# Designs tried in a protein design chat: VHH binders against Beta-methylmalyl-CoA dehydratase (mch). Part 7

Target 1, 351 residues: Beta-methylmalyl-CoA dehydratase (mch), of Chloroflexus aurantiacus (a9wc34)
Amino acid sequence: SAKTNPGNFFEDFRLGQTIVHATPRTITEGDVALYTSLYGSRFALTSSTPFAQSLGLERAPIDSLLVFHIVFGKTVPDISLNAIANLGYAGGRFGAVVYPGDTLSTTSKVIGLRQNKDGKTGVVYVHSVGVNQWDEVVLEYIRWVMVRKRDPNAPAPETVVPDLPDSVPVTDLTVPYTVSAANYNLAHAGSNYLWDDYEVGEKIDHVDGVTIEEAEHMQATRLYQNTARVHFNLHVEREGRFGRRIVYGGHIISLARSLSFNGLANALSIAAINSGRHTNPSFAGDTIYAWSEILAKMAIPGRTDIGALRVRTVATKDRPCHDFPYRDAEGNYDPAVVLDFDYTVLMPRRG

## First folded at step 23 (VHH)

Design X3 (from W2 with G54E)
Fold by OpenDDE, last read:
Structure X3 (fold): chain B 351 residues (1-351), chain A 120 residues (1-120)
Amino acid sequence: as target 1 above (351 residues)
Amino acid sequence: EVQLVESGGGVVQPGGSLRLSCAASGFRFSEYSLYWYRQAAGIERELIARINSEGSTRYVDSVKGRFTISRDNSENTMYLQMNSLRAEDTGLYYCAKPFDWYNEDTFDIWGQGTLVTVSS
């Protein structure tokens, strides 16, 4: 049909191209409720308005990852509808706090292109920016994705691979909280451990596992208005590479984050996504476990009440993480590892 | 470590049959599509058959009706039943799985192969 959009293929992207994504999204308390029901997040900041108010906010904000998923979902029809794989993230920075009632929209710029050796696929690098109704940046990130070519004979674009930041500098972090030691309720937060109590190199097994249900991961993906076909259409996917519907990688991120409450309860929110890789696919029936390593402790300039922790969270499928599975001696990921997520959280300091 | 070990190759007369096996290890076998490739002398390696995780099969036209790909997930083994063999079926046969999906390049991992020779 001439009125339907087959999406972009690799050869359709142009370096420097700006894409305004369709469908602004007003986030509601209903979205928050569904998100909570999907992942069971227990973080106090997003669970309790009084708790959030104690940190200087007007109410409980939207979860960082819910913001991410919504901003991300808008890009899918234009960027990754014909994708083979989502390859990674970099330079993720959260900005203005998002509340129920806010409307988010996303714009992406193509910042890199590289055709693969097979001549049938290529990698597209995009810088995506989510803004609210006041044009304040709520989230920006770099994503690169492997996309199919429609025409194998289409000429290859000039190879341009952007420089990707290793991490978001601490000076670029948005810190929307003010912490009063006297007013911070450790009991309500669920942990006595604050920024000062964590050590670089410390590893934390989050212990519990959560099995992915087919209906739930699909519901989550739809909540984000992510339209990637591989997550939904079994009729087509049963004949495909995996023979089943693949789970949206962001679903794994949120599961892992929820699990991380056990050990990182005072990680208030995610301030940055430094890197992320979906190292293996996940499917319904897989049980997700997670562990985390403290990569860095960063004092925030001009602040003594709150600090930043750079954290690596590794998620596995059907493999408990008591021995902290990650890479082998050759640098290859453990076959059970499905997520390698490097992010920065904000955590109150002990006065 | 991912390992794919082919076996069952040999010399057979035209019209004969062979059954190839591929023993797999080092990955979650049941979750991946598996492939048979073959390479004749002086010719580029070609994909000839695929079976996905749900048992759906695909064949190139040259082997349809003669070859059957199958898998046993409990044994981590894939098979290729080859009937009505022809001289043009001669070649080195490879078992393969997709390379890790997060890499920027698309290619398969395969074993050392097993030689099939069809001759009078």
Scores: ipSAE 0.039, ipTM 0.578, lowest interface PAE 2.9, mean pLDDT 93
Fold by OpenDDE, last read:
Structure X3 (fold): chain B 351 residues (1-351), chain A 120 residues (1-120)
Amino acid sequence: as target 1 above (351 residues)
Amino acid sequence: EVQLVESGGGVVQPGGSLRLSCAASGFRFSEYSLYWYRQAAGIERELIARINSEGSTRYVDSVKGRFTISRDNSENTMYLQMNSLRAEDTGLYYCAKPFDWYNEDTFDIWGQGTLVTVSS
C-alpha cells in the first residue's frame, strides 16, 4: 500500500515551508495524572489548585514540560521521523497558561537548511508554534534536527542557518502569576528559598537518582504522541547503532526537572527554554542524576513580587552529581552527561 | 584523550590469517559501536565491519564469512579476525568510533592504522 507515510527526508524540506501537524490534542486531568506518575513532580503550582489560585490562576495548570512534549510530539511525524538525532533547542518561550480541557495544535516553519558534508544527511531548522483552541500561543521554540536523505544524489539546498538566540530576554517572558508574599505558602511549596536567596554561579546537586524503565519511557513518549521509531521498535533497534531503544530526550528533561525540586522547589514554572542538548543517549537501565547552576538572576521589569532565574540543569546517567560533572578541560562533555538544559524559571521574590 | 590504536598487521600469504586489535581509551567503550575500515593504495577508505554495543555485527559482502569482528569490553579492545586472506585485502586497516553518538556516518580515526599485506 502506498497510503502509509514514510515521513520527510532532508531533501523534502523547503525553506519557508509551513507544516500543519496532526493531531490536535485536548489535554485532560488524565494526562496530568500520567505525567505525575511518570516523573513524580512535586512542584506546588502544578500539584495544587489552591496553591495555583493563590498565584492568581484559576486552577493548577499543565506542567510546562508536559506542554512542551505535547507540542513537540506533534512535529515528529513530519519533521524528525527520519532523523538521526535531535540536535538542539533555542528561543523557547511559553505563552498562555494551559489548563485541562485546552486543545493544542502545532505548526512549524522551516527556517533553515544545511546539508552535511557527507551528503547523506542534513540539518533542518524549524520554528514551531503551539496554540490553544483560541489561537493563543502557548509555546514557541526553534529546534534543529539532523535528517537523512532518501536520495544521496539529491541536490543540496542553499545553506541557510538561522540566527539562534542565546536566551530569551527577560522582557519577552510571560509572567502569568501574581504573588502575594503574605499569601505564598513556603511550607506547602517545600522550600524557604526564593529568588532573592539564589546566587549567580551557585551549583545545586539534586542528589537523588531515578532509573529509567523501558515501559515507562515508552509510556511517556506515547503520552506525548511522539511516534519516533527509535523509542519503540526493539526488533529494528537491536540491530542498529545502539542495539537497543533510545530514550526520548524529553523524558530526560522531565526527569531532571522533577529531581530539581530538591533545591529549586519554588521554581514555579519554566518561562523559557534557552538551549538544550542531548549530549549522550540514554537507555533503559540508566539511572539519571541531575545538578543545576544558576546562570543569571533577572528582575522582571515592573514586578517586585516575582523574578526570573536562568538555570542550567545537567543530567547524568549512572553518575551522581556531587562533583557537578559537565565538561572536561578540552570542552568535551563528560561521558556520563546526557542533558545540558538551559532554561528560565519564574520564582517568587521576598518582596 | 580519546584514542583508538590499531595493531596486528603484517605480511601474510594468500589463504593466511591475521588478527587485528584496536585498543581504545578515553571514552565509555562499552556504549559505542565500533568499526573497521580499510584503505587500499589509491582507493577510498571503505567500511568493512561493525559491532554495536550489544555485540551485533555487520559485514560488507567482500569479507563476510572470512572476517570476524569482536570486542572485549573489559579490555577496551576490539578485534578483527581475518581468515582466508586474499590479495585484495591488502591495505591499511583502521578502527573507528562515531565522532558523535547521533551521527553514525562520522567517525573518529586515530593513528596511522595497521598495514595488512597479502602477498605470495
Scores: ipSAE 0.090, ipTM 0.611, lowest interface PAE 2.7, mean pLDDT 93
Fold by OpenDDE, fold request of step 24:
Structure X3 (fold): chain B 351 residues (1-351), chain A 120 residues (1-120)
Amino acid sequence: as target 1 above (351 residues)
Amino acid sequence: EVQLVESGGGVVQPGGSLRLSCAASGFRFSEYSLYWYRQAAGIERELIARINSEGSTRYVDSVKGRFTISRDNSENTMYLQMNSLRAEDTGLYYCAKPFDWYNEDTFDIWGQGTLVTVSS
């Protein structure tokens, strides 16, 4: 049909191209409820308006990752509809706090292109920016994705690989909270451990596991309006590489984040996504575990009430994390590792 | 360490049958698509069959109806049943897995292969 859109293939992308993604999204309490039902997050900031108010907000904000997924989902029809795999993230920075009632839209700029040696696929680098109804940036990030070519004989574009930041500097972090030590309720937060109590190099096993259900991950992906076919169409995917529907990598991120409450309960929100890799695919039936390592403790300039923790959360499938599985001696990821997520959280200080 | 070890090759007359095996170790076998390649003398290696993690199979036209790829996840072994063998089927046969789950066109290792010779 001439009226249907087959999406972009690798050769369709042009360096410097700006893409306005079609569907704006108003986030509602219903979205929050569904998100909670999917992941069971217990973080106080997003669970309790009074708690959020104690930190200077008007109400409980939208979860950082829900914002991410919504902003991300909008890009899928134009960027990764014909993708083989999502390869990674960099330079993720959260901006304005998002609340129910806010409307988010996303634009992306192609900032890099690299055809693979096989000549059948290439990597597209995009800088995506999510804004609210007031054109305030709520989230920006760089993503790169492997995309199929429609025509294997299409000429290869000039190779341009953008420089990717290792992490978002502490000075670039948006800190929307004001913490009063006297008013911060540790009991309600669910942990007595604050920024001061964590050490660089500390590893935390989050212990619990969550099994992915087919309907569950599909519901999540739909919630984000992510239209990637590989997540939904078993009729096609049963004949594909995996023989089943692959789980949206972001689903794993949210599962891992939720699990991280056990050990990182006072990590209020994610301020930055420094890097992320979906190192192996996940499928329904897989049980996700997670552990975290404190990579850095960063004081926020001019602030003594709140600090930043750079955290690596590693998620595994069907493998408990008591021994902190990650890479082997050769530097290869453990086959059970499905997520390597480097992010920065905000956490109150003891003052 | 990932290992793929082919076996079952030999000399067979035209019209004969062979069953190749690929013993795998060092990775979560059941999660990967697996492939059979062959390489005739003086010819580039070619993909001839695939089986994904759910058992779905694909074949190139030249072997379709004659060859059957299968797997036993409990034994970490993949098989290739070859029937109605022809002279043009002669070559080294390799089993393979994707290097990573991002690109099925690349493989991390190639075994030594097993030689199949079809001759009168």
Scores: ipSAE 0.093, ipTM 0.609, lowest interface PAE 2.5, mean pLDDT 93
Fold by ESMFold2, last read:
Structure X3 (fold): chain B 351 residues (1-351), chain A 120 residues (1-120)
Amino acid sequence: as target 1 above (351 residues)
Amino acid sequence: EVQLVESGGGVVQPGGSLRLSCAASGFRFSEYSLYWYRQAAGIERELIARINSEGSTRYVDSVKGRFTISRDNSENTMYLQMNSLRAEDTGLYYCAKPFDWYNEDTFDIWGQGTLVTVSS
């Protein structure tokens, strides 16, 4: 039927094209409950309204990564339904705080195109913006994806590769909290270690592991209304590269963030996604471990109550992280590594 | 570095048997589907058998019932047992794996091939 939308193939994208994604989404307390059930996150800011209120918020906000997955998920039918791989992220800036009851919608712009040498695929660079019901930006980011061509003989478009930021500058971060040293409850937060206690280059093994279940990763991906067929359709995927359904890369991001509570409990929220790579596929039955490195400490101008840490969190499958698996001398990822994620968190400073 | 090395080719009489091996290294062998292709002179390579990571197999009609694909994940080795060989089975046999997860292109990885000649 003409009414069925097969999604875009590489040759369907045009530089400068703007896409308004379908299905605006009101976030509910039910979504929060499901997200918590899937990852078991223990960060107090998103778990406790009294804790959030002590930092100047109305109530417990929606987790930054849940916002990210919902905004990302809106883009999938148009951008990556026919994608082979999500290759990276850049410039991920979180804006206005999101609460249950807020409605999110997403628009994207094609900012780059590059056909691959195989003549069968191309890379699409996309800038996506999620807004709330008041048209305030809640998240913007760039991602690039490898998308199939429909016709291998279709002519290549002009190659345009955008200039990608290395990181979101500290001056661009949204810092919606006010921290009173006298009122900040370290016991409820779960750690005595604050911004001042971390050192650049410090590596932190988060120690625990979480096994992925087939139904859970699919439920998570459906929670975000992400329609990428590789996560759901075993009838097709039995014939694919692996013979199994692939876990959504964002599921690994959220598992790694949840695991990071042990070692980074006072990392109240993620304020930016600077870069990220999904370095190997994950499948149901894999056990995810994680470790983090402090890449930078950034003072927030005009603030002594809260600071920013730039963090790399690396996730592995079936490999504990006491020896910090990463790259070899040639720069190749350890085969166990499934995620290399570079992000910025906000953390209270000592009084 | 990904390597696929075929072996076991040779000269055999019609009706005979051969077993091809594909020794693999440099990737998570147990996670990937794996393929056997063959190439007769003057013809493009054709897929003849596939085995996925869970052991499910597929064959083209011309070899069904005569060839059996298998894998040994503990030895990182795939096999093709070829029985009831015919003259038309003569050709260069390649093992292949699908393109790597991380790569920014879709070039499948091939072995160098092993020659099978069926003649009286």
Scores: ipSAE 0.566, ipTM 0.832, lowest interface PAE 1.8, mean pLDDT 93

Design X7 (from R28 with G54E)
Fold by ESMFold2, fold request of step 24:
Structure X7 (fold): chain B 351 residues (1-351), chain A 121 residues (1-121)
Amino acid sequence: as target 1 above (351 residues)
Amino acid sequence: EVQLVESGGGVVQPGGSLRLSCAASGFTFSEYSLYWYRQAAGIERELIARINSEGSTRYVDSVKGRFTISRDNSENTMYLQMNSLRAEDTGLYYCATPFEDWYNEDVFDIWGQGTLVTVSS
């Protein structure tokens, strides 16, 4: 029927095209409860309203990554329904704090196009902006995605690959917290280690693993209203390149973030996503481990109460991380690595 | 380097049997679906059998009941057992897999070089 939408294929995208995505969404306390049950995140800021209030917030805010997944999910029917891979992220900046009751909507702009050498797929670069009901930006980011062509013989568009930022500058971060040393409860936060205590180059094995369950990764992806069929439709995927439903890459991001509590408990929130790569597929039955490296310590202008850390978190499947698996000398990822995530967190400082 | 290498072709009488092998290297074999194709002279290459990562198999009608596809993940090898061979089965047999190089942001099909099967009196 003309009323059903098969999604966009690579040749349907035009450079500079803007898209208003369907299905604005009011975030509820129920969504928060489901997110917590899926990942078991222990960060106090998003778990405790009294803790959040001690930092100047009205209530416990929505987790940055839940905001990310919801904003991302809005884009899927238009951008990546016919995608075979989400390749990376850049320039991810979190804006206004999101609370239960807020309504999010997303728009996107096509900022790059490149047909792949197989002539059957192409890469679409998209800048997406999520806003709340007051038109305040809550998140913006760039992602690029490999999308199938409908017609393998369709002519290739002019190749445009955008310049991607290395990181979100510290001057562009939204820092919605105030930290009083007298009121900051280290015991409730779960660690005595603050911004001052971490060193650039320090590597932290988060030790424990979490096994992915088939129903849970599907439920998580549906919670975000992410309709990418590769995560859900086994009838089709049984005939596909793996014969299984592939796990949404964002599910791995959230698992890795949750695991990182042990070692980074005072990393209150994610303020930026600088880059990220999904380096190998994940499937139900895989056990996810993670480790982190401190890439930079950044003072926030005008602030001595809170600082920023740029962190790399690497996730693996079926591979404990005591030896920090990553890349070989040629730059190739260890086959067990499924995520290379470069992000900025906000952390209290002593001075 | 990602590779597929076929072997086991040869000349056989009608009604005979052959077993083809497809050895794989350079990727995580156990995660990928694998395919057998054949190409007779003057005819387009046709898909004849597929086996996915969980062992589910499919065959075209012309070979169903005569050919059996299988895989051994411990040996990174796929097989095609061909029984009750007919003259129309003569052709060059290829194994294939769709491969994705996520790091280099590229997707391409990997094909072997083919192994010749001749069914002749």
Scores: ipSAE 0.345, ipTM 0.730, lowest interface PAE 3.3, mean pLDDT 91
Fold by OpenDDE, look of step 23:
Structure X7 (fold): chain B 351 residues (1-351), chain A 121 residues (1-121)
Amino acid sequence: as target 1 above (351 residues)
Amino acid sequence: EVQLVESGGGVVQPGGSLRLSCAASGFTFSEYSLYWYRQAAGIERELIARINSEGSTRYVDSVKGRFTISRDNSENTMYLQMNSLRAEDTGLYYCATPFEDWYNEDVFDIWGQGTLVTVSS
């Protein structure tokens, strides 16, 4: 067993440590097809090459979240193989557009550590950077994850919690599109509502629900080459705290994003992940619903054809979102809330 | 508030039966594995039975065939049916569950206050 990798435990991480993750991943149309089959995303940009070309791209690009999941998946064997839970995200910024045929690789730096009160687990903060074959940044983000200790008697590291940005400034957004109002096909996009039509504070119930199947969430997680044990090994997890396999939090994000098409169809892509929290675990058999709130409307400097919307999408399990469940008066999340996702999308303007 | 409350303890003769209850509140009961512990005087607390979210049960050998752990998710209650009780079964019985607070990014065990079971002639 000397050649097998047990992964890192909480006490194995060091502040400032840099980790190069294995292995590089070439993304293909097969990956896109599987991603589509898992979530049923209908966004025009990623569904139609002619549509993408009308916006100045060479072809339909890889979905922002598929890029995220692939970049994320590379980190799992080193960062979160022995994780209990993936907790949150910040400072996510998408860079170069990714296309089929591109090869992505990921590097992470440990930027924070905090042992939990139980003394058996801790939180690891990492800054991860995904690059393509030309060393262009396609995505960077901060995430933090709850990780088991191998030795409960291992000394606690100095607590260091990194400063996390509230949001990615509009000036830091990569805008790879050029929109011509005359050429933007609203009918094909699936909505008449553009950047100008949304108001800050507006809430949108995405209405539909999707039930998670055991095989599907596992297939998704494998697609991303995410090897976290809690998602796969029922023999072990049967004896764990839940007695079953936990759904990868990213799966919930993609389900919610797909549902958001109903109400946000012209959100072309995600430009930034400002924050994200997995507030409760999800399991096979749970039905995921979602609603969104417009947090901000941002004009992009020097551009009149495209704008940015800061959006909060909240996902629930087994609870429709007609009343926009979120937090109670005391600030506690509704028990049904499984995702609080703050992100920035790019959307055409009416001009 | 997350809590567990045991009940059903009492005095019983050897060979008798008792049914313990553990009422849960403040969390999604159906998602968690649950445990019964007991602690005899002067002895360390011991795990005696477990039921997971799928209804799978496990027992220590000393109670196997005599005790039955079960749960009712609609009532947020776990039970321990104890038959053929013996003097050595005397002790404080606790229900427990490991809990993940993802929002507060913490993990801890939830315990009740316990219920006393006395088996004596």
Scores: ipSAE 0.224, ipTM 0.665, lowest interface PAE 2.2, mean pLDDT 94
Fold by ESMFold2, fold request of step 24:
Structure X7 (fold): chain B 351 residues (1-351), chain A 121 residues (1-121)
Amino acid sequence: as target 1 above (351 residues)
Amino acid sequence: EVQLVESGGGVVQPGGSLRLSCAASGFTFSEYSLYWYRQAAGIERELIARINSEGSTRYVDSVKGRFTISRDNSENTMYLQMNSLRAEDTGLYYCATPFEDWYNEDVFDIWGQGTLVTVSS
């Protein structure tokens, strides 16, 4: 074989295969600065060391989504280099808190395989685990991706579609914070609305929009060391399905999370990614809007200081969200919807 | 429902011109690359021209300089202007797009029904 790596095609994957991904990554303060400059996220927990210390942490932790993108990015050369699309996420559980100076590495296991009817592509289901330098789990999740076959005549593997979890149970969440009314600064957090003030079924338009720039989405994807060619190589992509470089779906997740500050400022951290779907492609020039719905309020056993909210955040392109675009009566997504993201956040309680 | 509908075929003399249209519906037309294929009697369909979402074009050598592909995103319509027609250009002309249904995790090419072009004296 030549010394260059063409990546895996669908027929190269085997059920139960374990993959150790290259390029462990020490996260630096520089990485945090770049992440902040790309998204402008305003959550106080990840912006202010004194604020984080008032919650019992050593210093401001790395944003959960930056952890996610770094862990995800390590998988790309092995899992999705020859992918047509990253289809979704499930069962994402955040573990140990990550700080600047921590080194992350990722391993994955193939837990499902399904050849598509066209015989030219297949879906690979992968369980990925990110650990720090002490082998503590910082994140685990499932994703599935549509990958090209090298040879359309290659025999199909046995079809295995895993059961995907609906959510991460509240009892499995990592809750590394303690909240005291005497120490919690609502003015610095940016909202008076706490866990007690949100209602199941409540919909919140985050109102603001952010336009994607070509260089920004590519720089963000490089920050994560994500090598998926569809984001970078216009020489090839000019000949592709769209003729343009497609935006990494995780870039949309981070934009939507940042937008959600206006309406969910006390949603301090993401504790779980329950599910997620990238429902339509995004491109440079698109303006992203978002809205959220409170899906559940969950008490954390033994705690009255902090609770969990299960949230759906929907992102759109070129479509303000005052009327909460989502699905039609037949269950089809509005064409403007680019993200359907179901996640769990931790939020202080009054009692 | 994703649809492509060709029109504008007919009988022309050698050296003549003809303009084909491909009307599209049911998808975000402006984002997708679009293709013209032709099928002569007894031959497999062949790609003849492509236009991407940014307007970049490619042609096979046999039509280069004679055929022009274009698109009008405001009308959701692709065109093929065919000049200096030859007898060997006779065939059924199809438009196509590689469509993905991101929600249902399906990938398939969408084809029109074809429009017949006959070049004869």
Scores: ipSAE 0.377, ipTM 0.745, lowest interface PAE 3.2, mean pLDDT 91
Fold by OpenDDE, fold request of step 24:
Structure X7 (fold): chain B 351 residues (1-351), chain A 121 residues (1-121)
Amino acid sequence: as target 1 above (351 residues)
Amino acid sequence: EVQLVESGGGVVQPGGSLRLSCAASGFTFSEYSLYWYRQAAGIERELIARINSEGSTRYVDSVKGRFTISRDNSENTMYLQMNSLRAEDTGLYYCATPFEDWYNEDVFDIWGQGTLVTVSS
């Protein structure tokens, strides 16, 4: 038999199957540097060790999304190597803070399966758990991915769609910071607006746009050790449904998050991913814009120094967001919308 | 509503020419590869030409040099210029495209109703 692994196709997955993913990853400052070079994140917590120390950490931690991408990337060779599209996320909860030098590994369980109408593809639902070298959970989430079948005549599995949580309860959030009003430097953070200053229903246009380059999105994807074929091999994708390489959806998330600094600079980190959906594909040459809406303002029990904001960030391609594009009256997404990301951030409260 | 609508079919003599059109609506036309199929009576539908989102084209041997597939993204329209038509080109011509519904997490092919091309003396 061949020693090469073609990866899993839709019909290869079994409900309840557990997969231990290969290639634990030690995150280094080099990874942080590359991540910064790709997205230009300006958040103070991940940019400055002294800033992080002022919040009770030993040093600047790894960016929440970099953790996400690394944990996610490990799953790809087994889950989505033969994927058509990464579709969405739910139940994302960040746990232990990750620092340079930490080693992450991921395990996934198949928790749902649904064959598509075309009979050639299906959706796989997985619960993934990332842990560090001490077996502490750093991130868990549910994602679902569209995967092609190897054999279109393979029988369809029983349809099982898992129950997905609407959001991570505030009581389940990990809050690793201690904020001293006296020591929190607003000037260094880049905004005077704290938890108290935001209102539910508030909409923020993040204004700036970033054009996706082929080399950059592929570099990002490789950084995460994401090996999904649709992102890299133009020779094959040239003959596919788009005729070009599709951008990893997580790349859009990171672009949008970076853009969100303008308006949400004091959103220290992401504590939860409540719902993420890639609503349309993105390609090199597309310019990504983003806007955000405050969905909820939550006090954290037992804490007066820090609060949680539930935020929806919407990303568009080639469409500025001054008018906050989202859905039409019928509930259909604007064709330019490429990301609907519902997440919870931690933000200091005004003392 | 996502749909494709073919037009331009008709009766033509051998050696003649026709230009078929496929008008698309309800999706981002420019992102997708597009296909022309044809079906002669009693024969399975066959793929004859493809154009991807980057304008790259492919043809089956039987139509190479005679047919040209093209697209106008500004008009959401795909074309098939058919020259030097032969009797064996007679059939119902369909345009098609794969469609990926990311919101509903589904994939399926979109087909038009077809346009009839008859090549006869």
Scores: ipSAE 0.083, ipTM 0.610, lowest interface PAE 2.9, mean pLDDT 93

